# VHH binders against Sulfite reductase [NADPH] flavoprotein alpha-component (cysJ): the designs that were tried, part 3

Target 1, 215 residues: Sulfite reductase [NADPH] flavoprotein alpha-component (cysJ), of Buchnera aphidicola subsp. Schizaphis graminum (q8k9d3r237to451)
Amino acid sequence: YKPAVATVLLNQKITGRNSTKDVHHIELDITNSNIVYTPGDALGVWYQNSSQLIKQILKLLSIRISDKVKVKDKIITIFEALKKNFELTTNTKHIIQKYTDVTQNKFLKKIISDNKKLNNYVKKTPLLKMIYDHPKKLSSQQLISILRPLKPRLYSISSSQSEMNDEVHITVGVVKKQISGTIHLGGSSSYLSQFLKIDDSVKIFVEEKSNFRLP

## First folded at step 19 (VHH; from j1 with A97V)

Design w6
Fold by OpenDDE, fold request of step 23:
Structure w6 (fold): chain B 215 residues (1-215), chain A 120 residues (1-120)
Amino acid sequence: as target 1 above (215 residues)
Amino acid sequence: QVQLVESGGGMVQPGGSLRLSCAASGFTFSDYDMSWVRRAPGKGPEWVSDISGSGDSTYYADSVKGRFTISRDNAKNTLYLQMNSLKPEDTALYYCVKEEYEWGEGYFSWGQGTQVTVSS
């Protein structure tokens, strides 16, 4: 999808202080976009990864922030590539396999050789945690070869355009997990709720109600 | 597809009671936390109450503690909100919400809402 640009109007926590859940109501200005939506549609959000998370990963892998890498026939810094082009908050069996191949880590080799162990590991071990537990010096290109392309997150729209002509509202849950020395946050949830400020821009699109799901 | 249909709203006098229901379909009901969210005129949405998939854990906003009770019947795929000692400030559109969490992300599906009006 070709994204439109929206502006953050409001970020309001709607759960109480005693709640274990951190849920935010987000209002976006779509005045300067051709966005059209109806209740039941989903809003796709193209988030960016946090600078802190990127720096943590690069530090663990002994990669310089300024290293150059080729992404989609463009030469950019590894920092920019991780910021906008790759997922950092979702681990997969494939990523674990690739990381194991590159690092030749003995522990991870044992994990990937046992389906039960691998299934358990992938369910509870975010990418940062895996790297944290098994750091190794990598090249920027090696890191890029391991990671998945960044995909937008889809949120059910919680507003009606008939009532909110130039606004679209979504509800975002922020989940913070402390996993043995590392903090895990959702890429899009943290981006929307913690990193974006009022008047900041965000790339969005509308997905009409259908059986379609992003791959 | 996920469907959430609220019912039971209406107009009551202060001190009155209402019982909201939410009929859920299109997903394994017992696997998901459910919540009630309300939107009063001129105000932002408020997270009123939530209940775990098994029903063993519940949460209530301070504004409704002691007056509202959330419950669920997983065999009937139905979420409930018993509202007692209603106040004018409880007037709002009440939504049934399905909660889903993955990799640090929280997603929510909404019903169409049911109107609750508390007025003398």
Scores: ipSAE 0.884, ipTM 0.965, lowest interface PAE 0.5, mean pLDDT 94
Fold by ESMFold2, fold request of step 23:
Structure w6 (fold): chain B 215 residues (1-215), chain A 120 residues (1-120)
Amino acid sequence: as target 1 above (215 residues)
Amino acid sequence: QVQLVESGGGMVQPGGSLRLSCAASGFTFSDYDMSWVRRAPGKGPEWVSDISGSGDSTYYADSVKGRFTISRDNAKNTLYLQMNSLKPEDTALYYCVKEEYEWGEGYFSWGQGTQVTVSS
């Protein structure tokens, strides 16, 4: 893929007040980017985790927002590290196992020892809920060791270059959720729909729809 | 691989009716909310209607309420839009959309659309 930087031209809510869904139409300026796409291609987006989500996690783990951590030979605050470098919403079996090992949580030890319980827990429990239910004081480096690197997220492209040769459009939505009295907000779709403003820059790429047969 | 194939578009006079269909494949159709979104040339998209996976909850934009009816047949994996009392303003490319949510974070899949033209 070929990364590019696009500028937000429009971020408009297209669902009405009676809808439980908050859906936005987003137009990105790709002038001078050399990006070419066709219908059926996807737009990859590098997002930022919300400050609210980061602060919720750090509070539950008794980590100061200004604590330092090493990421790829750079020393930065844990806040900066979580904002751009790590995935904070998705939970996996590996993350659960690492969190259990670091925290020595007895409930989670029982979960990971039974594949059926672990499979069910993964399906029901986003990262924030696991931490909320089983908080523990951690160091910033322990937290980083548990997390996976941030990966760009893919969105279906809703525009055609034959109609708009210098733009790419996507449609992104959220449904707000409450987790134990705390709203779950701060993943990729929330970044695009709720926090991205006109004239902001966003790092993107195009992923072509597959024509390949696997070997 | 998710596929959404719209059909049923065409030319119709003002006051006429059309029924759009969307054939869905590559996913468990009844597990997902579905929507119709339309886009006129040179205009932004309009969220026309959506329907829950079970079919028991619907939403309509004010511009189409009372004239359009969304429905689904989960046995046939097909989404429908019945469009009555059509107006020139309804002229657009109509897209079938699969709504996927992960913890409230939406990731939508689109069909290629079917053209509806309302002309005197």
Scores: ipSAE 0.606, ipTM 0.852, lowest interface PAE 1.5, mean pLDDT 86
Fold by ESMFold2, fold request of step 23:
Structure w6 (fold): chain B 215 residues (1-215), chain A 120 residues (1-120)
Amino acid sequence: as target 1 above (215 residues)
Amino acid sequence: QVQLVESGGGMVQPGGSLRLSCAASGFTFSDYDMSWVRRAPGKGPEWVSDISGSGDSTYYADSVKGRFTISRDNAKNTLYLQMNSLKPEDTALYYCVKEEYEWGEGYFSWGQGTQVTVSS
């Protein structure tokens, strides 16, 4: 795939006020991008993590927002690194293992020693909750050693290029979850639904589905 | 491989009824919320109705409340939309949508749509 930059034309909530779901219709301008897609293809989106989420994590780990860290031979603040370079919402077995190794947390050691417990924990415990329940002072470099690189999220394309050559449309759902008195938002869905504004740029690519595309 | 196949569309007179079906395969149907989304000519998508995986909770847009009924048969992996008292404004391409949420991230899988045309 080849990355392209699109411009936001429209970002509108399409679920009604009596719905428990927050679903947005987003229209992106792809003029001069050389993007070709068909109905049923997916749009990959590189998103940014929210400042609120970053600050919550850094506070729990006693890391100053201005602390420096090395990422791929660049020295940048930990805040900047977390904004664009790392996954901060999704928890994985790899993340839990590394957090346990770095913190030496006794509860998490028991979790990782039993594969069934680990499987259940990863399904039920987002990254912020794990850190909230088991805080520890870490260095900025220790934190990024735990984290996985940010990867783009895929969204089903709801438009047809045969009808509108210059645009791609996606539908994005977000659910607020309250865990331990704090609201948790999806990283990519909150970026797309709440923080992107008309005329903002977003980095994208097209992921093709197989031969069962719509005619 | 997720597949959603809509059927039951067609042409009907105002005041008439249609029942849409969506055959689902490639996933554990009862684990996911399902929805109907429609696109009228020249309009963006409209979220018409949704139903929880178990079938216990439903939602209807104000424009269709009281006229449309969403249901599902988890034994047959089929989603339904009973459409009564149809109006010309209901003319649209109706899509069956699988809703997937993880950590607040929403991803939707769409069917190809079935056309409903309400006209004299």
Scores: ipSAE 0.418, ipTM 0.779, lowest interface PAE 2.9, mean pLDDT 85
Fold by ESMFold2, look of step 20:
Structure w6 (fold): chain B 215 residues (1-215), chain A 120 residues (1-120)
Amino acid sequence: as target 1 above (215 residues)
Amino acid sequence: QVQLVESGGGMVQPGGSLRLSCAASGFTFSDYDMSWVRRAPGKGPEWVSDISGSGDSTYYADSVKGRFTISRDNAKNTLYLQMNSLKPEDTALYYCVKEEYEWGEGYFSWGQGTQVTVSS
């Protein structure tokens, strides 16, 4: 794929006040990006994790926001590393195993020893909930060893380049989740809907729908 | 591969009725909320209505409440929009949308749309 940088032109909530859903229409300027897309293509978006989510995780793990960590041959603060480099919402069997190994948590040891329990746990337990329920003091390096790299999110393109040659439009849904009385937002959807402002830059790429490129 | 095929659009006089259908394939239809989104010429999208996977919960925009009814037949993998008392401002391209939510992230798959034109 060919990464590019786009500029936010519009970020508008399109669900009404009576809806339980928070859906945003987002318009991006791609004039300088040399991007070409066709019907059926998707837009990949690199996002940043919210400062609030990062601070909550670090507090639960007794990690100072300014602690240093090595990421891909760079020394940066753990805050900056979590902001741009790692997934903070997605949980997987691998992540649960690593967290259990590092923390030696007795409850999680029982979960990982029973495949049915592990399958159910991973489907119902976001990363933050696991950490909230089973906190432990960790080093910054231990934390990033557990986490997976941040991956861009794909969104269906809702515009046509034949009509809007210099723009790409996407639709993003935000669902608030309550975990132990605290509202938690998705990483990419909260970035796009809540934090990304008009005139901000967004790193993007086009995911081609190669199987449907008929003559 | 998700496929959503809308049908039932056309030209109708003000006060008339149309029933839109959306044939869904490539996913377990009953697992997902579905919606209708419309886009009038030169305007941004409008979230018209949505329905839960089971069909037990519905939502309508104020502009269509009382006139439109969303429904689904999970045995036939089909979403419907019954549109009554149509007005010229209902003229738009109507899209069937599959909603997928994972860890608070919303992902939407769109059909190609079916045109509804309300004029005399």
Scores: ipSAE 0.476, ipTM 0.809, lowest interface PAE 2.4, mean pLDDT 84
Fold by OpenDDE, look of step 20:
Structure w6 (fold): chain B 215 residues (1-215), chain A 120 residues (1-120)
Amino acid sequence: as target 1 above (215 residues)
Amino acid sequence: QVQLVESGGGMVQPGGSLRLSCAASGFTFSDYDMSWVRRAPGKGPEWVSDISGSGDSTYYADSVKGRFTISRDNAKNTLYLQMNSLKPEDTALYYCVKEEYEWGEGYFSWGQGTQVTVSS
C-alpha cells in the first residue's frame, strides 16, 4: 500500500505549563489524500529521525556522515539512510546481541549471557545510551546491519470524519528523558511535535482498529 | 481489547456538582496513567487532569484546580472526576483517556465521552 501525503494544520500543546507531561493535539489536512477513516481507527505516521541524534550516533561510532551505503536498491549516504530508513530510538535484545557481536564488548557479553540481566538492560537502555556507554568504531555497513528498519507509529484518531471531512486529528505525547548523560526522545513524537511545522508534509495511512469510537 | 466507558455527565446549574466515572477494561488498569480531556464547542481539546497508575501523583489544569478532583479505584478498574463549583465554561464533552508511554512515545486511547452542560 502507498502512504498518503497530509499537511500539518495545527500543532497545539494541550497540557498546561505546570504539567510534567507534554501532550500535543495535531490536526492534519487530508484534502488531497483520499484518506477515509472512522472513529476508532489508527493513523500511521511515517517519521524521520533527528539530525542531532544521527550525528551523535555517527560521532560515537567514528562514522562519516558522507559514507555511502546500499539500502534496498539505492546507494545513499549513511546520514540519509539513518534519517529515513532505520529506527534509532528503540533498543531490542536482538540489537544488543548484534552490537555485542560486532563490537565484542566485554560488558555487553556479560549482559547477553544472562537472561535476567539482558531483560533489565533492554528495558532501561535506549540505543543511544548503549552506544554512548560502549562506543566502538564501526563501518557504515556494520551499523546498518545492526539496526531495524524504520516502522511507522500508530496513533488513535481523535476526530470524526463525519464532522471533519478534510481533517484528521491525533494526540501525541512527547517524552524527554535524561539517561545518564544522554537525552532520549521518541522518534515519531519528536518529529511530529518539534520538527514538523505548519504546512509541512507528512506521510500517513489509516489502519482499521477495533473501536474506541468517538461520538 | 481496550474499552473506556464514561458516565455521570448531565446538565447542572452554575455552582453545581457532578461526578464522572470511567469504566476501564481490556488492560491492567493500575499499570497506566489515566486522564480526563475535555472538548468544548468550537475549541480544541484541553487536558483537564491526570493521575498516575498508583494514584500517588495527580495534575490539574489551572482552570479546574481547587474545583475538580481526579481519583481512581484500581480494584474496580474505574477512574473518577469529581467536579464541584461548576461554571458555564466547564461545558464540554469529557473523555476518559488511557496513557501509554514507550521509548519516548506517548500514545492515547479515548472513550466515547460524556457530555457536561453547565447552564442557568
Scores: ipSAE 0.856, ipTM 0.956, lowest interface PAE 0.5, mean pLDDT 94

Design w6
Fold by OpenDDE, look of step 19:
Structure w6 (fold): chain B 215 residues (1-215), chain A 120 residues (1-120)
Amino acid sequence: as target 1 above (215 residues)
Amino acid sequence: QVQLVESGGGMVQPGGSLRLSCAASGFTFSDYDMSWVRRAPGKGPEWVSDISGSGDSTYYADSVKGRFTISRDNAKNTLYLQMNSLKPEDTALYYCVKEEYEWGEGYFSWGQGTQVTVSS
């Protein structure tokens, strides 16, 4: 894929005030991009993690935001790495296992030793929740070794380029969940709906219609 | 592949009624919330109504409350929108939408839409 830079034109909530669903219509300006799309295509969005979420995780793990880490042969701060290079909002069995190995947490050891327990745990426990419940001092490098690389989110395009020309529209659902003392937000949905403002830039690409799903 | 095909649109006079249908395929229909979204000329999209996978929960926009009824037949993989007491303001392209939520993200699949025109 070839990422292009788009600019936020509009962010409008399309659900009513009485709705329990928070759905946003997003319009992006693609004038300065060579983006071409047809109805049915998907828009890939490269999101960034929230500063608040990053700080919360680092605090729980007793990691300084200025710590240096190596990511793809570059030395950057752990803050920058978490903001742009790693997923923070999706938990997996593999992540749970790695975190357990690093922390040697007794509770998590019991969880990973039972497939049923692990299956249940991963379904209902976001990464932040796991860390919140079982905090441990880690090095920045240890944290990076546990996390997955950030992957773009694909949204079905809800516009026609023949009609809009220099715009592309997507619809984004925002889900906020309170899970036992922690708040869980989607990485990309919160980025698009809450963190980006009008005139902000976002990296995007077009994925042709297929059954492909990013892992 | 997810496929959503709307039907039932047309032209009616104010006060008239229409029943929209959406035939769904390519996914386990009952596992997903479904919605109707409409787009009027020159306006942004409006979330009209939604229904849970089981059908036990529904939502209606204030603009259609009391006039529209959303329903589904999971055995037939079909979503419905009964529209009564139609007004000119209801004129729009109506889309059937599949809702999918994962890890705090909400994704939506759209049908091609069916045109509803309310005019005297």
Scores: ipSAE 0.867, ipTM 0.959, lowest interface PAE 0.5, mean pLDDT 94
Fold by ESMFold2, fold request of step 23:
Structure w6 (fold): chain B 215 residues (1-215), chain A 120 residues (1-120)
Amino acid sequence: as target 1 above (215 residues)
Amino acid sequence: QVQLVESGGGMVQPGGSLRLSCAASGFTFSDYDMSWVRRAPGKGPEWVSDISGSGDSTYYADSVKGRFTISRDNAKNTLYLQMNSLKPEDTALYYCVKEEYEWGEGYFSWGQGTQVTVSS
């Protein structure tokens, strides 16, 4: 893929008030990016985690948002590290094992020792819920040692360069979920639909359709 | 691999009817909400209708309510859109969409679309 930076031209809700689904049509400016795509290709997006999600996690782990942490060869705040560098929504077996090792949590030790229990737990328990149910004071460095790197997310492209050679269009939706009585808006679709504004920049790439295409 | 194949489009005069079908494969069809989205030439997509995995809950855009009916046959892995009283403004490519949500975050898979043209 070829990474590029696009600018938001339009972010418009296309579902009505009586829908539980909040779906947006998004137009991105790709002028001078040398990006080439056709309908059926996917747009990859490096998103940012929501500030609300980050603050909830840090509060549960007794970490100040201004604490510093080393990420690769840079020292930055834990807030900035979590915003751009790590997955915060999806839980995995690896994350659960690392969190258990770092916290020495007795409940989670029993979960990870039984593969059937671990499989069921992963299915039912997003990262925030695990931390909410089993909080512990951690250092910023311990937290990032548990987490997985942020992965870009793919969206179907609905525009054609033969019609709009300097733009790419996607359709993105969310259904709001609540944890601890607050709406949890975190991840790629929330970033694109709820927090991006006209003129904001987005890091993207094009992933060509893996199968043959029919025009 | 997710595969969505639309059919049933065509040319029809105003007031006519068409029935769109979408054959789904590569996933457990009944686990997912499905939608019809249309795109008129030179316009952005319009969210026409959606239906829950079980088929027990539906949504329609105001522009099509009373004229269009979404349905699904989970035994045949097929989504349908019955379109009655068609108008020229219904002219569009109609896409079958699989709605996948990861903790409320939507990631949609699209078919290739089937053309509906309503003209006199």
Scores: ipSAE 0.587, ipTM 0.835, lowest interface PAE 1.5, mean pLDDT 86
Fold by OpenDDE, fold request of step 23:
Structure w6 (fold): chain B 215 residues (1-215), chain A 120 residues (1-120)
Amino acid sequence: as target 1 above (215 residues)
Amino acid sequence: QVQLVESGGGMVQPGGSLRLSCAASGFTFSDYDMSWVRRAPGKGPEWVSDISGSGDSTYYADSVKGRFTISRDNAKNTLYLQMNSLKPEDTALYYCVKEEYEWGEGYFSWGQGTQVTVSS
């Protein structure tokens, strides 16, 4: 992909007040970038995890935010690592297995031993929820070993560069899910909708993907 | 590949009616919520209406409530928007949209749109 930096121009909710859906129209300024796109392409967005989510996870795992870890040959704090380098909002069977191995949690052992239970668990249990329900003191290195690298989210581009020239538009759905005593938010959607403000910068790229056509 | 093809747009007088259709392919139609989004000239997009995969739940923007009806035929992989009592303010490009939600994220696929013009 061809990475670039864009600037947030507009974040507008397009669903009405009476809607339970929270859908946003996002306009990004790609002036002075080498971004080229056609209708139907996808925009990759590199998001950052929320500080709140990171702190919650670290607290549950009894990890200090200032602990040092090695990521991509750099020594940084676990806080910074989780903010920029790892995915925190998606659970997988593999993550559950790894977490079980590290924690030796008896409940999770039973879950992973039954494929049906595991399938159900992974569908219903975000990472934070799993940790919340089964906290264990871990080292920062152990935590990193469990997590997946942060991957950008792809959004279908809902604009035409021929018409907009220096802008690219995407549509983002923000979903807040209450699961027991925890709230689950999407990493990228929350980043775009809550963290980023007008004039803020965001790392993006274009991926050829046919999902939208303009007349 | 997800494909959404709108049709049924056109020009009508105020008070007239139109029925939009959206032919969907490339995914299990009944598994996804569908919506109509419109964009009027010089304005941002507006979420007009949506319908659940099963068709049991619907939503309408206040601006169209009582006049528009969203429906779907899952056997035909088709989404509909019946528009009655049309107003000039309804003039817009109408898009059929596939909704997908995963891990707190909402993603959307768009059709090419169909033009609706309400004018005397």
Scores: ipSAE 0.885, ipTM 0.966, lowest interface PAE 0.5, mean pLDDT 94

